# VH-VL binders against Matrin-3 (MATR3): the designs that were tried, part 7

Target 1, 76 residues: Matrin-3 (MATR3), of Homo sapiens (Human) (p43243r398to473)
Amino acid sequence: RVVHIMDFQRGKNLRYQLLQLVEPFGVISNHLILNKINEAFIEMATTEDAQAAVDYYTTTPALVFGKPVRVHLSQK

## First folded at step 24 (VH-VL)

Design n2 (from m3 with heavy chain Y104N)
Fold by ESMFold2, fold request of step 25:
Structure n2 (fold): chain C 76 residues (1-76), chain A 120 residues (1-120), chain B 107 residues (1-107)
Amino acid sequence: as target 1 above (76 residues)
Amino acid sequence: QVQLVESGGTLVQPGGSLRLSCAASGFTFSSYWMTWVRQAPGKGLEWVADIRQDGSEKYYVDSVEGRFTISRDNAKNSLFLQMNSLRPEDTAVYFCAKDSPSWNDYFDYWGQGTLVTVSS
Amino acid sequence: QSVLTQPPSVSVAPGKTARITCGGDNIGSERVHWYQQKPGQAPILVVYGKNNRPSGIPERFSGSNSGNTATLTISRVEAGDEADYYCQVWDTDNDYVFGGGTKVTVL
């Protein structure tokens, strides 16, 4: 039930930009941002919510500060 | 074992320029982000800038952005800080620091610093 | 996290416990790191994350975070622990932020 986001860069409002990508799909319970590798892990209340977010971004570009980022279900 | 040695700090007039260097040894320099942290006399620590392993990402505290440029030469295990348009408030000891591994965000090794004084 | 608030000083008797606080909104959810700095010297990392120690740092040094406060605890304080102590986080808006520092006096 974790959404994995990659390829963003540091910047003001980064946390908000990342969280708003998945907020429409359900409740967020926790998040972790790793500033040295530009990866984030956003835990959602259910796996279904996380899958819905990932599915949506297979057909609609996910953007952070106007630039594409990758959105996957976390494998671990 | 790990060693960081800063150099280049001196007295400079306001509006002047100065280049700081940091020589690194005892670790794989190209595997880590590197950082400059400064400390004004009698004051606390302030992060100044950091740079990605390959030099492709550079970040600065707002007060120095546009005036300072961080750079690195991985072949020479060296970190640099080019400081332009210096102001009296830039007066500080400048420390070279090694960043933590990628899963964390601390500074595990520090040099002894080099003093930059900006005064008429 | 634009500001991390630390008391300017803490006094502690030898053999007793010193507690150094670092205040920040919701800091209990962050990775908080602590540095010791003696006069004329570079800082040394003493605690990282909530409660991890680098090699060579005595077990007497520990950390905890809860709510809006992170705390560095030094048990069985020795004269050699007299120093300035800084907390530090990384913040998405402000990048790396240090607290103002706390001078620990062993009396």
Scores: ipSAE 0.586, ipTM 0.906, lowest interface PAE 1.6, mean pLDDT 93
Fold by OpenDDE, fold request of step 25:
Structure n2 (fold): chain C 76 residues (1-76), chain A 120 residues (1-120), chain B 107 residues (1-107)
Amino acid sequence: as target 1 above (76 residues)
Amino acid sequence: QVQLVESGGTLVQPGGSLRLSCAASGFTFSSYWMTWVRQAPGKGLEWVADIRQDGSEKYYVDSVEGRFTISRDNAKNSLFLQMNSLRPEDTAVYFCAKDSPSWNDYFDYWGQGTLVTVSS
Amino acid sequence: QSVLTQPPSVSVAPGKTARITCGGDNIGSERVHWYQQKPGQAPILVVYGKNNRPSGIPERFSGSNSGNTATLTISRVEAGDEADYYCQVWDTDNDYVFGGGTKVTVL
């Protein structure tokens, strides 16, 4: 139930930008931002919510600071 | 053992330029982000700039943006900080710091620092 | 003001326990790192990732986070522990952020 976000760049209020990508789909229980490799892991309260977020961004571009990022489901 | 040795710090007039160097050894330099941290006399630590392993990403504290340039030469295990348009408030000991692995965000090794004094 | 707030000084008797606080919004959920710096010397990492110790750092040094406060605890304080201590986090708005530092005096 972890959403994996990749290819974002560092910027002001990055955490907010990343969390806002998945917040509409459910409750966020935890998150980890690895800025050095431009990856973030966001744990959702349920697997269904995480999947819903990932499914949404299969057809709708996910943007951070106006730039596209990759969104995948992870078990981490 | 990990060693970081800074050099280049001197007295310079406001508006002047200075280039700092850091010689690294004891670890795979090209595998880590590198960072400059400064400390004004009698003050605390302030992050200044960091640079990705391949130099493709560089970030700066707002107060030095547009004036300072961080760079590195992985072949020579060297980190640099080009400082232009220096101001008195840039006066500080400048430390070269080794970043933690990519899954963390600390500095596990520091040099002894080099003093930059900006004064008329 | 700094994002991370530390008391300017802490005094402790030898053999007692020193606690250095680092205040920050929701810092309890952050990876907080601590550095020791003695006069004229480079900072030394003493605790990282909340409560991990680098090799060579004695077990007397420990870290904890709760709510809006991170704490570096130095048990059985020795004269050699007298130094400035800085907390540090990575902040998405301010990048790498240090606390203002705490001078620990061993009485």
Scores: ipSAE 0.759, ipTM 0.934, lowest interface PAE 0.8, mean pLDDT 95
Fold by OpenDDE, fold request of step 25:
Parts: structure tokens; C-alpha cells; sequence
Structure n2 (fold): chain C 76 residues (1-76), chain A 120 residues (1-120), chain B 107 residues (1-107)
């Protein structure tokens, strides 16, 4: 139930920008941002919500600061 | 053993320019982010700028953005800080710091620093 | 803007325990790192990632954090522990942030 976001860059309110990508799909329970490798892990309350977010961005580009990022489901 | 040696610090007038250098050894320089941290006389530590391994990403504290430029030469194991339009408040010891591995966010090694004094 | 608040000074008798606090909003969920700096010297990492010690750092140094406070604990304090100590985190809005520093005096 973890959403893996990749290829973002630093910017003001980065945490907010990342979380709002998945917020519409359910409750966020935890998150981890690894800025040096441009990766973030967002734990959703349910696996279904995490999957819904990932499915949505398979056909709709996810953007952080106007730049595309990759969104995948993590088994972590 | 890891060594970081800063150089280039000197006295300059306001509005002047200065280029700092840091010579690194004892580790795979090109595998790590590198950082400049400064400390005004009698004050605390302040992050100034950092640069990605390949130089593709550079970030700065707001007060120096547009005036300072961080760069690196991995072939020479060197880190640089080009400082333009210097101000008295830029007066500080400038430390070269080795960043932690990519999964963390600390500085595990520091140089002894080089003093930059901006004064009329 | 993110601010890390440290007491300006802490005094401790030899052999006793010193505790240096670092206050910040929800700092308990952050990776907090600590540095020791003696006059005219470079900072030295003494604790990273809450409670990890680099090689060569005595076990007398430990870290903890909960709620809005992180703490560096120095047990069995020695004269050589007299120094300035800085906490540090990474913040998404302000990048790398340091506390104001705490001067530890060994009486």
C-alpha cells in the first residue's frame, strides 16, 4: 500500500506537492522523501487506495512543479 | 582517510567576487553530493549550497541565490564556490562538507574551512 | 520557515550526563543529526539518523527524538566533551537546517 514517486526535483513545498498527488485517492498514513535520489514513498491507509492512485497515473501524467514524475506501486 | 581542504578565502570589498576551492581525497568523490556550509564569526552553521554527483542539480540558500554558483570537477576531485556581488553579511568561514550516502541527509566529513571577509 | 531551537548553553559536572535539546515542529518524525565543534576546528558528526554513531565516536554519545524535541545525550561527560553542539535536519522547504548551537561547559 505504498506509492513510489520518482524523478522529482527539489522545490518549495515539495512535501505538499508530492502528497497532493495521492491525497485524492485516500488517507495518507506515512511518507518518506529521499531527496538525493529523487524518490518518495507514500503509505496509504489501504492497498486499494494506493493501487487506485497508481492506476490513475498510468494514463494521466503526474506532475511536480510542472515536470513529469513516475508513479509506481511499491511492495515495501 | 577522508580529507577536505578549502582554499581561496581572503579579504574582499563589498560588491567584489571570490572563488573558493575544495580539494577532496580518501573517498570516491564522484559518488557523493557535496556541500558548502558557512559560519559567521561567533555564529552558528548555515547551509549555503549543494551539488549532485554529476552536477545536474544545484541548490542554494535563498540569501545567496543568483550571486553564488556551486560547481565541481570530478576528474580533479574538486568542489568550487563562485561568489559574486559579495556583501558584508557573507563574511564567514566556509566549510567544504561531504554529504552522506544518497539514502540519508547528513554531512560525515568537513574541511577546516577558509575565511572570507567582506569589508570596506 | 523551519527553525531548530537549541538552548544557548548547558553546564555539566565531570562524570555526569549532559542533555542537549533541539526543538522543532514534529521533529520526532525527522532524521536528526548532531555535530560537535571545538574552537577553531571543523565540525564532527557524532550522531546521525536519530541514534546512530559513526566509527570512533564513543558510546557515551546517543540520540533520541519524540514529539517536538530531539535530544543529544552525553553520558559520563569528560573535559574533552566541552564544545559547541549543533542539531541538523533536512527540510523540504529550507533544505538543510541547523540549530543555533549549544555550548556545553564541563565544570
Amino acid sequence: as target 1 above (76 residues)
Amino acid sequence: QVQLVESGGTLVQPGGSLRLSCAASGFTFSSYWMTWVRQAPGKGLEWVADIRQDGSEKYYVDSVEGRFTISRDNAKNSLFLQMNSLRPEDTAVYFCAKDSPSWNDYFDYWGQGTLVTVSS
Amino acid sequence: QSVLTQPPSVSVAPGKTARITCGGDNIGSERVHWYQQKPGQAPILVVYGKNNRPSGIPERFSGSNSGNTATLTISRVEAGDEADYYCQVWDTDNDYVFGGGTKVTVL
Scores: ipSAE 0.756, ipTM 0.933, lowest interface PAE 0.8, mean pLDDT 95
Fold by ESMFold2, fold request of step 25:
Structure n2 (fold): chain C 76 residues (1-76), chain A 120 residues (1-120), chain B 107 residues (1-107)
Amino acid sequence: as target 1 above (76 residues)
Amino acid sequence: QVQLVESGGTLVQPGGSLRLSCAASGFTFSSYWMTWVRQAPGKGLEWVADIRQDGSEKYYVDSVEGRFTISRDNAKNSLFLQMNSLRPEDTAVYFCAKDSPSWNDYFDYWGQGTLVTVSS
Amino acid sequence: QSVLTQPPSVSVAPGKTARITCGGDNIGSERVHWYQQKPGQAPILVVYGKNNRPSGIPERFSGSNSGNTATLTISRVEAGDEADYYCQVWDTDNDYVFGGGTKVTVL
């Protein structure tokens, strides 16, 4: 039930940019941003919500500050 | 034993330029982000800039962006800060700091600092 | 987190407990790190990531955070603990932020 986002860069409003990518798909219960490797983990209330977000971004580009980022389901 | 040794701090005039250096040893320099933190006399700590392991990402506090440039030479285990258009408010001790491993966001080793004074 | 608020000073008797606070909006969910700085010296890391200690830092140093407050606790305070203490986080909007510092005086 964790969405994994990678390949972004630091910048003002980064937290907002990342959370808005998954916000339409359900309630966010927690998040973690690792600034040194440009990875984020966003925990959603249900596994279905996380899967819906990942599925959407298989056909629609996910953008942070106008640049593509990778979105997939966390291994953990 | 991790060591960080800063150099290059001196008295400069407002509008002047100065280049700080930091020599690193005792760890794999190319595996870590590196950081400059400054402390004005009698004041607290202020993050100034950091740079990614490979030099591809550089970030600055707003007050120095456009005037300061952080850089590194991994072959020489060296970190640099080029300071242009210096102002009296840039007067501080400048510390070189080693960033934590990638899963965290602290500074585990610091140099003793080098004093930059910007005054007429 | 644009500002981390620390009291400017704390006085504590030897052998007693010092508590140094760091105020920030929802700081209880942040990784909070603490540094000790003695006069004329570089800072040293004493607590990181809520309540972890680097090698060589005695167990009487501990941290906690919940809600809007992070706290560095120094139990059985010694004269050698007299120093300035800074909290620090990383923030997506402001990058690395330090608190204003707290001078601990051991009387």
Scores: ipSAE 0.543, ipTM 0.900, lowest interface PAE 1.9, mean pLDDT 93
Fold by OpenDDE, look of step 24:
Structure n2 (fold): chain C 76 residues (1-76), chain A 120 residues (1-120), chain B 107 residues (1-107)
Amino acid sequence: as target 1 above (76 residues)
Amino acid sequence: QVQLVESGGTLVQPGGSLRLSCAASGFTFSSYWMTWVRQAPGKGLEWVADIRQDGSEKYYVDSVEGRFTISRDNAKNSLFLQMNSLRPEDTAVYFCAKDSPSWNDYFDYWGQGTLVTVSS
Amino acid sequence: QSVLTQPPSVSVAPGKTARITCGGDNIGSERVHWYQQKPGQAPILVVYGKNNRPSGIPERFSGSNSGNTATLTISRVEAGDEADYYCQVWDTDNDYVFGGGTKVTVL
């Protein structure tokens, strides 16, 4: 139930920007931002919510600071 | 055996320019982010800028944005800080720091620093 | 209005335990790192990732986090421990942030 976000860059309110990508799909239980490798892991309350977020961004571009980022489901 | 040696610090007038260098050794330079941190006389540490391994990303503290440019030459294991439009408040010892591995966010090695003095 | 707040000074007798606090919102969930700096010298990493020690740093140095406070603990303090100590985190809004520093005096 972890959403993996990749290819973002740093900027003001980065945490907010990243969490906003998945917040509409459910409750966020935890998150880890690895800025130096441009990756973030966001744990959702349920696998279904995480999957819903990933499915949504399969057809809709996910943007952080106006730049496209990759969103995948992680088994981590 | 990690070594970081800064150079280039000197006295300059306000509005002047200066280029700092950092010579790195004892580790795979191209595998790490590198950072400049400064310390005004009698003051604390302040992050200034950092640069990605391949130089594709550069970030700056707000107060130096547009005036300072961080760069690196991996072939020469060197880090640079080009400082333009210098201000008295830029007066500080400038430290070259090795970033931690990519999954962490600290600085595991520091140079001895080089003093930059901006004064009329 | 610094993100990380440290007491300006801490005094400790030799052989006793020094505790240096670093205050920040929800800092207990953050990876806090600590540096030691003696006059005219470069900072030295003494604790990273809450409670990890680099090679060469004695086990007298330890870190802990709880609530809104991170703490560097120096047990069995020696004269050589007299220095400035800085906490540091990475903040998504402010990049790398240092505390104001704490002067530790060994009496």
Scores: ipSAE 0.721, ipTM 0.929, lowest interface PAE 0.8, mean pLDDT 94
Fold by ESMFold2, fold request of step 25:
Structure n2 (fold): chain C 76 residues (1-76), chain A 120 residues (1-120), chain B 107 residues (1-107)
Amino acid sequence: as target 1 above (76 residues)
Amino acid sequence: QVQLVESGGTLVQPGGSLRLSCAASGFTFSSYWMTWVRQAPGKGLEWVADIRQDGSEKYYVDSVEGRFTISRDNAKNSLFLQMNSLRPEDTAVYFCAKDSPSWNDYFDYWGQGTLVTVSS
Amino acid sequence: QSVLTQPPSVSVAPGKTARITCGGDNIGSERVHWYQQKPGQAPILVVYGKNNRPSGIPERFSGSNSGNTATLTISRVEAGDEADYYCQVWDTDNDYVFGGGTKVTVL
């Protein structure tokens, strides 16, 4: 039930930019942002919500500060 | 044994320029982000800048953005800070610091620091 | 988080426990790191993340964070623990942020 986002850059309002990609799909329980590898992990209340987010971004570009990022379901 | 040795700190006039160096040894320098942290006399610690392993990303505290440039030379195990348009508030001991491994955000090894004094 | 708030000083008797606080909005959800700095020296990392110690740091040093407060705890304080202590986080808006520092005096 974790969404994995990668390929972003550090910047002001980054937390907001990352969370708003996922918030339309359900409740966010927790998140972790790893500034050295430009990856984030966003835990959602249910696995279905996380899957819905990942599925949506399969065909619709996910953008952070106007640049594309990758959105996957966490392999853990 | 990890060692970080800063050099280049001296007295400089306001508006002047100065380049700091940090020589690293005892670890794989090219595998880690590197950081400058400063401390004004009698004051606390302030993060100044950091730089990605390959030099492709550089970030600065707002007060030095546009005036300071962080750089690295992985072949020489060296970190640099080019300081332009120096102001009295830049007066501090400047520490070179090794960043943590990628899953964390601490500084595990620090140099002894080099003192930069900006005064007329 | 643009500011981490620490008390400017703490006094503690030898053998007693010192608790050094670091205040920040929702800091209980952050990775909080602690540094010890003695006069004229570089900081050294004493606690990182939830409650991890680097090699060579005695178990007397521990950390905890919950809600809006992170705490460094030094049990069985020794004279050699007298130093300034700084908390630190990484913040998406402000990058690396240090607390203002707490001077621990062993009396």
Scores: ipSAE 0.554, ipTM 0.904, lowest interface PAE 1.8, mean pLDDT 93

